# Ledger of designs, part 10: VH-VL binders against Sulfopyruvate decarboxylase subunit alpha (comD)

Target 1, 169 residues: Sulfopyruvate decarboxylase subunit alpha (comD), of Methanocaldococcus jannaschii (p58415)
Amino acid sequence: MRGSLAIYNALKDSNIDFICSVPCANLKNLLKLIEEDKNIINIPATREEEAFGICAGAYLAGKKTAILMQNSGIGNSINAIASLYKTFQIPTLLIISHRGDLKEQIPAQIPMGRWIEKLLDVCEIPTYKPKTPEEAYKLIKYASSYMYKISYPVALLFDALYWEYDLEK
Below, E stands for the ipSAE of ESMFold2; O stands for the ipSAE of OpenDDE; V2 stands for 0.75 times the mean of E and O plus 0.25 times the DockQ between their complexes.

## First folded at step 4 (VH-VL)

Design v16 (from i02a with heavy chain Y104W; framework fv_iscalimab; at its last look DockQ between E and O 0.87; V2 from the best seeds 0.00; counts 0 for: pae E 7.3 > 2)
Fold by ESMFold2, look of step 5:
Structure v16 (fold): chain C 169 residues (1-169), chain A 118 residues (1-118), chain B 112 residues (1-112)
Amino acid sequence: as target 1 above (169 residues)
Amino acid sequence: QVQLVESGGGVVQPGRSLRLSCAASGFTFSSYGMHWVRQAPGKGLEWVAVIWYDGSNKYHADSVKGRFTISRDNSKITLYLQMNSLRTEDTAVYYCARDWLGYWFDYWGQGTLVTVSS
Amino acid sequence: DIVMTQSPLSLTVTPGEPASISCRSSQSLLHSNGYNYLDWYLQKPGQSPQVLISLGSNRASGVPDRFSGSGSGTDFTLKISRVEAEDVGVYYCMQGLETPYTFGPGTKVDIR
């Protein structure tokens, strides 16, 4: 559970206090850690675009926000990213499970996994890919400050190999 | 493998213009801020300019403000420095450098020499 | 502008012995986020600069553990526990807290 714990600890140490999530298989352990934390508001959302809307509102109310999703959620959220986040310069931290990349077993996920990085680039979202729990902790800590410096989302992509750190005993 | 390669340096007379380029590879260029840093012959390092990852914000050192303009083209994966009204004091090796999340310069190019001389 | 100074400006060290370089800033480099925006760079002869230490004390990837950074606020130190021939060059501190970013004057390190 080393992978999810590193992400959780970095979010907590970065004072992220409002999280909106669309559950998926790879986020299961991370979401459990967040659900058990009484100092983090956790709002499940049905759609990823809804999560962007909710976190924009929470930011305006003074919260430090993160959105947890799988990579297909970016495709569903381009309108919210452009019309809210870019237009009004709203920071948020995107924790993205990168499906359809290395070791993907579900055929429907493969096309989205191939082009997610290009989508984030078109959206002008700085994107980083931590490979180890230690990298994840450091990058999330730095990115949570950086998103306020640029007043815009910053994305962390976690591929299938990263989530293997959760499978050890 | 992160790589930064500067070009466009040369010998030029005072008052003329020159445009430097920095070609980037091996990383997602549009996720990183970029800098120009120069070093006059036999002297120390001097920061020249920064541009944010998306080109939205630019800052220049006072010594070059109004004469130099940093820019980038994320579709061409290239950083630029437009240098106008060049002075002999601008003679230096010019480096491009990658900004790591607004904290430090983690990769530097090899530099391109600009000589401003009559 | 934040003025950066270094001491000494030149240093000759016997191989295998320690070296210490001081850097001072004209104002605190400690940001409210808890980080000191002070970096150390090495420029070896004929080469471009390379980062050694970031944020006061974080050793960059691939940098040997004989290099360490310490200090906070206005006073920072780079230490080399055992100087090797490959460590020859000019060492610069730099503040990254606010523009214009500024470098120290450099410390030339050479071996006997």
Scores: ipSAE 0.043, ipTM 0.670, lowest interface PAE 7.3, mean pLDDT 88
Fold by ESMFold2-Fast, scan of step 4:
Structure v16 (fold): chain C 169 residues (1-169), chain A 118 residues (1-118), chain B 112 residues (1-112)
Amino acid sequence: as target 1 above (169 residues)
Amino acid sequence: QVQLVESGGGVVQPGRSLRLSCAASGFTFSSYGMHWVRQAPGKGLEWVAVIWYDGSNKYHADSVKGRFTISRDNSKITLYLQMNSLRTEDTAVYYCARDWLGYWFDYWGQGTLVTVSS
Amino acid sequence: DIVMTQSPLSLTVTPGEPASISCRSSQSLLHSNGYNYLDWYLQKPGQSPQVLISLGSNRASGVPDRFSGSGSGTDFTLKISRVEAEDVGVYYCMQGLETPYTFGPGTKVDIR
């Protein structure tokens, strides 16, 4: 689970202490690591829009937040991003499992996989795509400070090839 | 492969205007802040301006403030520097550089020479 | 404005010998996030500047192990353990903590 370990360690070392998650298969190992960490508040959400609302409240209460989701959840969250995050300048880390890209097995995920980078661009969310666990760790650490400089979300997209690192021993 | 290519330099008389462009490729331009840095012949590096990834914030060095304006067009994947009221001391090679998440300048263009004739 | 100074301003090194360049800032470059916003750039003759070391000690991709950066706050050092012909150029430190971003005056490194 090298992929998930790198992300988990980076979130921990960045002092992220509040996470909302909408589970998906690729996030399973990462969610297990987070759920077992007593220093991180983990709130599962049934919808991504709900996760954005909860994390906004947590940020205002002094928490350092991240949202774990798959890319289709951005479509559900456009209004919260615009009317809450952009309007009130709220930082958070978006850890996004990029479905519908290379190797996608579920046809219904393909359109959003093609649109996600353009959709994040429309939302004015800076987006980065780490390719290795080493790159993911460094990029999350840098992004965790950068989001406060811009006072807005920063997104990290993790594609199917990245999650293959979780299959390594 | 990340590439930054400056253009628009040339010889211009004092008091005139010039617009520099920096064409980017090989990365998601709209996710990165951008800088202009200049170097007068035989001199050191001098930072000129920065623009955030979304164009929302801009900062200029005091030496150019009020005369130069940095801008970007994320749809055209191009960075600009509008230079007005040019002075002989503005003579320099102008580089564009990519901002790595507010930390350092990780890629630089080849530069374009601006000569303000006397 | 944060003022950056370097010493020496010029250095001639015998191939294979070490070189050391000092950089000082007029105020601390240590941010509350734990990073020192001090970077080292190299400009080889006739070329554009390139990043060597970021955030005090982070070696840039493709930069050989013989280059190292150290220091914190206001005092920083760039070391080259064994200088090679390809290392000839002008070395600049730069603070990225706040605008206006400022460069040191540069240190010219030549080979004997």
Scores: ipSAE 0.806, ipTM 0.908, lowest interface PAE 0.9, mean pLDDT 92
Fold by OpenDDE, look of step 5:
Structure v16 (fold): chain C 169 residues (1-169), chain A 118 residues (1-118), chain B 112 residues (1-112)
Amino acid sequence: as target 1 above (169 residues)
Amino acid sequence: QVQLVESGGGVVQPGRSLRLSCAASGFTFSSYGMHWVRQAPGKGLEWVAVIWYDGSNKYHADSVKGRFTISRDNSKITLYLQMNSLRTEDTAVYYCARDWLGYWFDYWGQGTLVTVSS
Amino acid sequence: DIVMTQSPLSLTVTPGEPASISCRSSQSLLHSNGYNYLDWYLQKPGQSPQVLISLGSNRASGVPDRFSGSGSGTDFTLKISRVEAEDVGVYYCMQGLETPYTFGPGTKVDIR
């Protein structure tokens, strides 16, 4: 679980203490790690827009938040991003499983895979795409600080190649 | 591969205007803040301006405030520096640099020379 | 504005010998997040500046391990354990804590 472990460690070292997640196959290993950590509050959401709402509340309560979701979640959360996070300048980390691109076998996932970066751009969310666990670790740590500087979400996209690192162990 | 290419430099008379451009490639331009840094001939580095990734915030050095304006067009993947009321002391090589998540400048262009002389 | 100073302003080193450059800031560069917003840049002759050290002590990617940064608050040091010919240039420290960002005057390093 080299890929997931790197993300987990980065979140921990960044003092992320509140996570809202929407289940995703690629995030399975990471979610397990998070769920095993009793120092992190992990709230499962049924919809990504809900996750944004929950994390906004948590932030206002003094938590340092992250949202774990699939790229389709951005499509489901555009209004929440605009009306809450952009309007009230709320920081959070977005750990996004990037589907519908490399090695995608489900046709229904492909459109969002093609649109996600454009959607994030429309939302004016700075987005980064780490290629290695080492890069992921560093980016997450820096992003966790940067999101406070810009008072806005920062997104990290993890594609199918990244999750293959989990297969090495 | 990340690449930054400055252009627009040249020789101008004092009081004139000039607009520099920095064409970016090899990365998601709209996800990074950008800076201008200049270097007078034989002198050290001087920070000039910064613009946020989405263009929402700008800051300028006092030495250029009111005369220079940093801007960007993310659709064109280009950074700009509008220089008005140029002075001889503005003579310098102007570099554009990428901001790494608010921490440091990880990539620099090759620079474009601006010469202000009567 | 935060004023940056460097010492020495010039240094001539024999290849293989160590070098040390000091940088001082007029106020602390230690942020509440625990990082020192101090960078070291090298400008080789005829080239653009390049980052060597970020956040006081983090070596940039591709930078040889003979380069190291240390210090905190207002006093920082760049060390080169074994100076090589390719290390010739002007070294700048820069504070990135607050705008305006400010550079040190630079330290010119030459080979004897």
Scores: ipSAE 0.565, ipTM 0.867, lowest interface PAE 1.0, mean pLDDT 95
ESMFold2 (binder alone), look of step 5: mean pLDDT 93; pTM 0.946

Design v27 (from i02a with heavy chain S30R; framework fv_iscalimab)
Fold by ESMFold2-Fast, scan of step 4:
Structure v27 (fold): chain C 169 residues (1-169), chain A 118 residues (1-118), chain B 112 residues (1-112)
Amino acid sequence: as target 1 above (169 residues)
Amino acid sequence: QVQLVESGGGVVQPGRSLRLSCAASGFTFRSYGMHWVRQAPGKGLEWVAVIWYDGSNKYHADSVKGRFTISRDNSKITLYLQMNSLRTEDTAVYYCARDWLGYYFDYWGQGTLVTVSS
Amino acid sequence: DIVMTQSPLSLTVTPGEPASISCRSSQSLLHSNGYNYLDWYLQKPGQSPQVLISLGSNRASGVPDRFSGSGSGTDFTLKISRVEAEDVGVYYCMQGLETPYTFGPGTKVDIR
């Protein structure tokens, strides 16, 4: 589980203490690590747009936040990003499992996989794509401070090849 | 493979204008801030300007403020430096450099020489 | 503006011997996030600058472990445990804490 462990360690070392998540299979190992950490508040959400609202509230209460989701969840969240995050300049870290690109077996996932980078561009969210656990750790550490410098979300996209690191022991 | 390629340098007379370009490749250009740094022949490095990833914020060194303007076109994946009212002391190799999430300059271009001579 | 100073400005080293370069800033480079915004760059003859060390002590990818950075606040040191021919060039410290970003004057390292 080197992939998930690197992300977890980076979130912990960055003092992320409030996480909202919309579960998906690729995030399973990461969510287990977070759930077992008593220093991190982990709130499961039914919809990604709700996660954005909850994390905005947590930020205003002094928490350092991250949202864990699949890329299709950005489609549900455009209005929250525009009307809440951009308008009020709210930082958060977006940990996005990128489906619909590499090794995608479900045809219905393909369009959103092609559009996700363009949607993040329209939202003016800086986006990074770690390829290894070492890159993921480094990028999350830097992104967790950068989001405060820009006062806005930073997104990290993790593709199917990245999640293969979770199969290595 | 990250690459930054500067162009637009040359010999120009004092008081004239010149526009430098920096073509980026191998990364998501729109997500990174960019810098211009110059180096006069035989001298040290001098920071010139920075532009944020979305173009929303720009800062220029006092020595060039009011004469130089940094800009970017994320659709063309290109960084620019518009240089007006050039002076002989602006003679330098101009490098573009990528800003690593607000911390440091992780990649630099090959540089383009600007010679301001009468 | 934050002023950066380096010493020595020139250094000639016998191959295999250590080298040490000091960098000082006119004000603290320690941010509230816990990082020192001090970076080291190397410019080899005829080449563009390249990053060696970021945030005081973090070695950049591909940089040999014979290079190390240390220090905090206003006083920083770059050490090369054993200088090789490939290390010849000018070393610059830079503060990235606030605009305008400022470089030290550079330290020229030559091999005897």
Scores: ipSAE 0.753, ipTM 0.890, lowest interface PAE 1.0, mean pLDDT 91

Design v34 (from i02a with heavy chain D54E; framework fv_iscalimab)
Fold by ESMFold2-Fast, scan of step 4:
Structure v34 (fold): chain C 169 residues (1-169), chain A 118 residues (1-118), chain B 112 residues (1-112)
Amino acid sequence: as target 1 above (169 residues)
Amino acid sequence: QVQLVESGGGVVQPGRSLRLSCAASGFTFSSYGMHWVRQAPGKGLEWVAVIWYEGSNKYHADSVKGRFTISRDNSKITLYLQMNSLRTEDTAVYYCARDWLGYYFDYWGQGTLVTVSS
Amino acid sequence: DIVMTQSPLSLTVTPGEPASISCRSSQSLLHSNGYNYLDWYLQKPGQSPQVLISLGSNRASGVPDRFSGSGSGTDFTLKISRVEAEDVGVYYCMQGLETPYTFGPGTKVDIR
């Protein structure tokens, strides 16, 4: 689980203490690490736009937040990003499992996989794509501070090849 | 492979204007801030301007404020520096540089020479 | 504006010997996030600047381990444990804490 462990360690070392998640298979190992950490509040959400609302409230209460989700959830969240995050200048880290791109086996996921980077660009969310656990750790550490400089979300996209690191050792 | 290529330099008379371009490739341009840095012949590095990834936030050095304007076109993957009211002391090699998440300048272009002389 | 100074402004070293460059800032570069916003850049003759060290001590990708950065607040040091021919150039420190970003005057390193 090197992939998930690198992300978890970076979130922990960045003092992220409040996470909302919409589960997907690729996030399973990461969610287990987070759920076992008593210093992180982990709130499961049924829909991604609910996670954006919950994390906005947590930020206003002094928490340092992240949202764990699949890329298809960004489509459901455009209004929350515009009306809440952009309007009130709210930072959060978006940890996104990128479905519908590399090695996608489910046809219904393909359109959103092709559009996700453009949708994040329309939302003016700076987006980075770590290829290795080492890159993921570094990018999350930098992004966790950068989101406060820009007062807005920063997105990290993790593709199918990245999650293969969870199958190692 | 990250690449930044400057263009638009040349010889220009004092008081005139010139526009520099920096063409980017090998990364998601719209996710990174960009800088202009200059170096007068035989001198050190001098920061000129920065523009954030989204294009709205801009800051300029006092020596060029009101005369130079940094801008970008994320659709064309290009950074610009509009230079007006040029002075002889603006003579320099102009570099564009990528901003690494607000921390440091991780990639630099090859530079383009601007010579302001009568 | 934050003023950056370097010492020495030039030095000549015998290949294989160590070199040390000092950088000072007119105010603390330590941010509330715990990082020192001081970076070191190298400009080799006829080339563009390249990053060597970021955030005081973070070695950039591809930079040999003979380069190291140290210091905090207002006093920083770049060390080269064993200078090689390819290390010739001008070394600049820079503060990235606030605009306007400012560079030191540069230190020219030559080998004998």
Scores: ipSAE 0.738, ipTM 0.884, lowest interface PAE 1.1, mean pLDDT 91

Design v35 (from i02a with heavy chain V50Y; framework fv_iscalimab)
Fold by ESMFold2-Fast, scan of step 4:
Structure v35 (fold): chain C 169 residues (1-169), chain A 118 residues (1-118), chain B 112 residues (1-112)
Amino acid sequence: as target 1 above (169 residues)
Amino acid sequence: QVQLVESGGGVVQPGRSLRLSCAASGFTFSSYGMHWVRQAPGKGLEWVAYIWYDGSNKYHADSVKGRFTISRDNSKITLYLQMNSLRTEDTAVYYCARDWLGYYFDYWGQGTLVTVSS
Amino acid sequence: DIVMTQSPLSLTVTPGEPASISCRSSQSLLHSNGYNYLDWYLQKPGQSPQVLISLGSNRASGVPDRFSGSGSGTDFTLKISRVEAEDVGVYYCMQGLETPYTFGPGTKVDIR
């Protein structure tokens, strides 16, 4: 679980203390690590748009937030990103499992996999794609500070090849 | 794979205008801030301008404020520097550089020479 | 503006010998996030600048381990444990803490 462990350690070392999540298969190992950490508030959400609302409230209450989600959930969240995050300049870290790209077996996931980078671009969310656990750790550490400089979300996309690091012992 | 290529330099007379371009490739341009840095012949590096990833915030060195304007076109994957009211002391090689998440300049172009003389 | 100074401004080194360059800032470069916003760039003759060290001590990708950065606040040092011919060039420190970003005057390193 080297992939998930690198992300978890980076979130912890960045003092992220409030996480909303919409679970998916690739995030399971990461969510287990977060769930077992009593210093992080972890709120499961039924929809990604709900996670954006909850994290905005947590930020206003002084929390340092992250949202864990699958890329398909961005479609549900456009209004929250525009009317809440952009309007009120709210930082959060987006940890996105990128489906519909490399090695995708479910046809319904393919269109969003193609569009996700353009959708994040339309939302004016700077987006980075770590390829290794070492790169993920560094990018999350830097992004967690950068999001405060821009007062807006920063997204990290983790593709199918990244999650293969979780299969390593 | 990451490349930055400057263009638009040349010889111009004092008081004229010139526009520099920096064509980016090999990365998601719209996710990175960009800088212009210049170097007069035989001198050191001087920071000129910075623009946020989305173009919403711009910063300029005091020596060029009111004369130079940094801009970008994310759809064309290109950074610009509009230089007005050029002075002889603006003679320099102009480099574009990528801002790595607000921390440092991780990639630089090869530079384009601007010579302001009569 | 934050003023950056370097010492020495010129240095000639025999190959295999160590070199040390100092950089000072007119105010602390330590941010509340715990990082020192001090970077080192190398410009080889006829080439563009390239990042060597970021945030005081982090070597850039592909930079040999003979290069190291140290220091905090206002005083920083770049060390080369064994200078090689390919290390010839001008070394610049830069503060990235606030605009305007400012470079040191540069230290020219020559061999022999």
Scores: ipSAE 0.763, ipTM 0.896, lowest interface PAE 1.1, mean pLDDT 91

Design v36 (from i02a with heavy chain V50E; framework fv_iscalimab)
Fold by ESMFold2-Fast, scan of step 4:
Structure v36 (fold): chain C 169 residues (1-169), chain A 118 residues (1-118), chain B 112 residues (1-112)
Amino acid sequence: as target 1 above (169 residues)
Amino acid sequence: QVQLVESGGGVVQPGRSLRLSCAASGFTFSSYGMHWVRQAPGKGLEWVAEIWYDGSNKYHADSVKGRFTISRDNSKITLYLQMNSLRTEDTAVYYCARDWLGYYFDYWGQGTLVTVSS
Amino acid sequence: DIVMTQSPLSLTVTPGEPASISCRSSQSLLHSNGYNYLDWYLQKPGQSPQVLISLGSNRASGVPDRFSGSGSGTDFTLKISRVEAEDVGVYYCMQGLETPYTFGPGTKVDIR
């Protein structure tokens, strides 16, 4: 659980108080930690595009937001990113489980895994890839403040090797 | 491996122009802001200019404002510093540096020497 | 502009002995986000500067634990618990709170 715990502690220590999530297997431990925290509003969303809309509203209401999702969700969110986030300069932290990379067992996930960094680049979203729980904690702490400096989303990609830290006892 | 390689330095006369380049490799250039920092012979470090990751915002030190312009080409993975109306006091080694999420300069290039003399 | 000062400006240390460098800012570097925007850089002779400590006390990757940073607001300290020959160089503090970003004058560390 070290992987998820580092992310959770960083979000908490960064005063992130509103999270929308589209669940996936790699995020299950993290989502459990967030759900049990009474100081964080956690809204599960049916689709990633809905999460972007909800978090934009929460930001305008004074909340510090994050979106938890799988990389395939970026594909259906391009319009929300362009027409809402880029147009109105809205910050949020994107915690993205990167599927379709090394060790991917579902063939249908492979193309999006290859394209995700290019898609985030087209969206002009600065993207970082922490490799250890310590890196994840530090990167999230800094990214949570950086997103306010640029007034725009910052993305962190967590690959299959990162999630192996959740399997360590 | 993160690398930053400056080029374009040399000897120029006062009043002339020079353009410096910084070629980046080993990281996603378009996700990082960049800086230029200079060091006059035997002196300390002086920040010169900043450009955001997407090129949307630029900042220059008052000593160079109006004469120097920072720019970047994310498709060429290259940072530039256009230096106009050069003065003898602009003589320095010019370093490019990577901006780590708006907090500090985590990687620096080797530097390129600019000598402005008559 | 925020003015940065360092003391001492020069020091010579016997290998294995500790060293301490002070840095002061003319304004508080503590941001509302809780971070002190003060960094320490080392420039070894003939080399480019390299980051040692960021945000007051966070050691950069690959930096030995003999280096530590402390302080808050306007008064900061860099400590080397036991100076090695490879630590020779000029140490600079820098404020990253607001433009123009400003460096201290540097502290030259030599080995006796």
Scores: ipSAE 0.741, ipTM 0.884, lowest interface PAE 1.1, mean pLDDT 91

Design v39 (from i02a with heavy chain Y59E; framework fv_iscalimab)
Fold by ESMFold2-Fast, scan of step 4:
Structure v39 (fold): chain C 169 residues (1-169), chain A 118 residues (1-118), chain B 112 residues (1-112)
Amino acid sequence: as target 1 above (169 residues)
Amino acid sequence: QVQLVESGGGVVQPGRSLRLSCAASGFTFSSYGMHWVRQAPGKGLEWVAVIWYDGSNKEHADSVKGRFTISRDNSKITLYLQMNSLRTEDTAVYYCARDWLGYYFDYWGQGTLVTVSS
Amino acid sequence: DIVMTQSPLSLTVTPGEPASISCRSSQSLLHSNGYNYLDWYLQKPGQSPQVLISLGSNRASGVPDRFSGSGSGTDFTLKISRVEAEDVGVYYCMQGLETPYTFGPGTKVDIR
């Protein structure tokens, strides 16, 4: 669980207190840690676009927010990012499980895996790709402050190799 | 893997203009702010300018404000410094540097020398 | 503008002995987010500057553990526990709290 633990500890140490999540297999260990933390409000959402709306509302109510999702959900959220987040300059931390790379066994995930960095770039969301638990902790700590400086989302992409750190055998 | 390569330096007369470029590679350029820092011969480091990752905000040191303009082209993966009304005191090695999420400068280029003399 | 000062401006150390450099800012560099926006850079002879320590005390990747940064607010220290030949160069502190970003005048470190 080292991968998920590093992310969880960084979110906790950054005073993130409101998380909206759209579950996927790679996020299961992280979601378990968050769900068991009574100091973090955890709202599961059925759609990524819904998660963006919920977190925008939470931010306006004084919460420090993060959204947990897989990369395919960005495609469904472009309008919410443009019309809500860019228009009103709303910060949030995007923790994105990156599917569709060379280790991907589901063909339908491949196109979005190839496009995700370009889509985030079009949205003008600064994006970082931590490769180790140590990098993830450092990047999340700094990104959680940086998003307030730019008043806009910051994204962290976690690829298939990163999630191998959650394997304990 | 991260590389920053400056170019465009040279010898120019006072009052003329020069444009510096910094070509980036090995990282997602559009996700990082960038800085220009200069160093006059035998002297210390002096910050010149910063530009945010998306180009939306720019700041310049008072010594160059109104004469120098920082800009970037994310599609060309290149940072620029347009230098107008050059003065002899602008003589320096000009470095581009990458901004680590608004905290510090984590990578620097090799520098390009600008000499302003008659 | 925030003014940065360093002391000493130059020092010569015997190999294997410790060295200490002080940096002071004209106003506090402690942000409400809890970080001290004070960084240390090293410029070796003929080379570009490189980051050594960020945010007061965080050692950059590849930097030996003989380097350490400490301090908070307006008073910061860079320590080298045992100086080696490869540590020769000019050390600069920098504040990253607000624009214009400002560097100290530099401390030149030589060995005997």
Scores: ipSAE 0.739, ipTM 0.894, lowest interface PAE 1.1, mean pLDDT 91

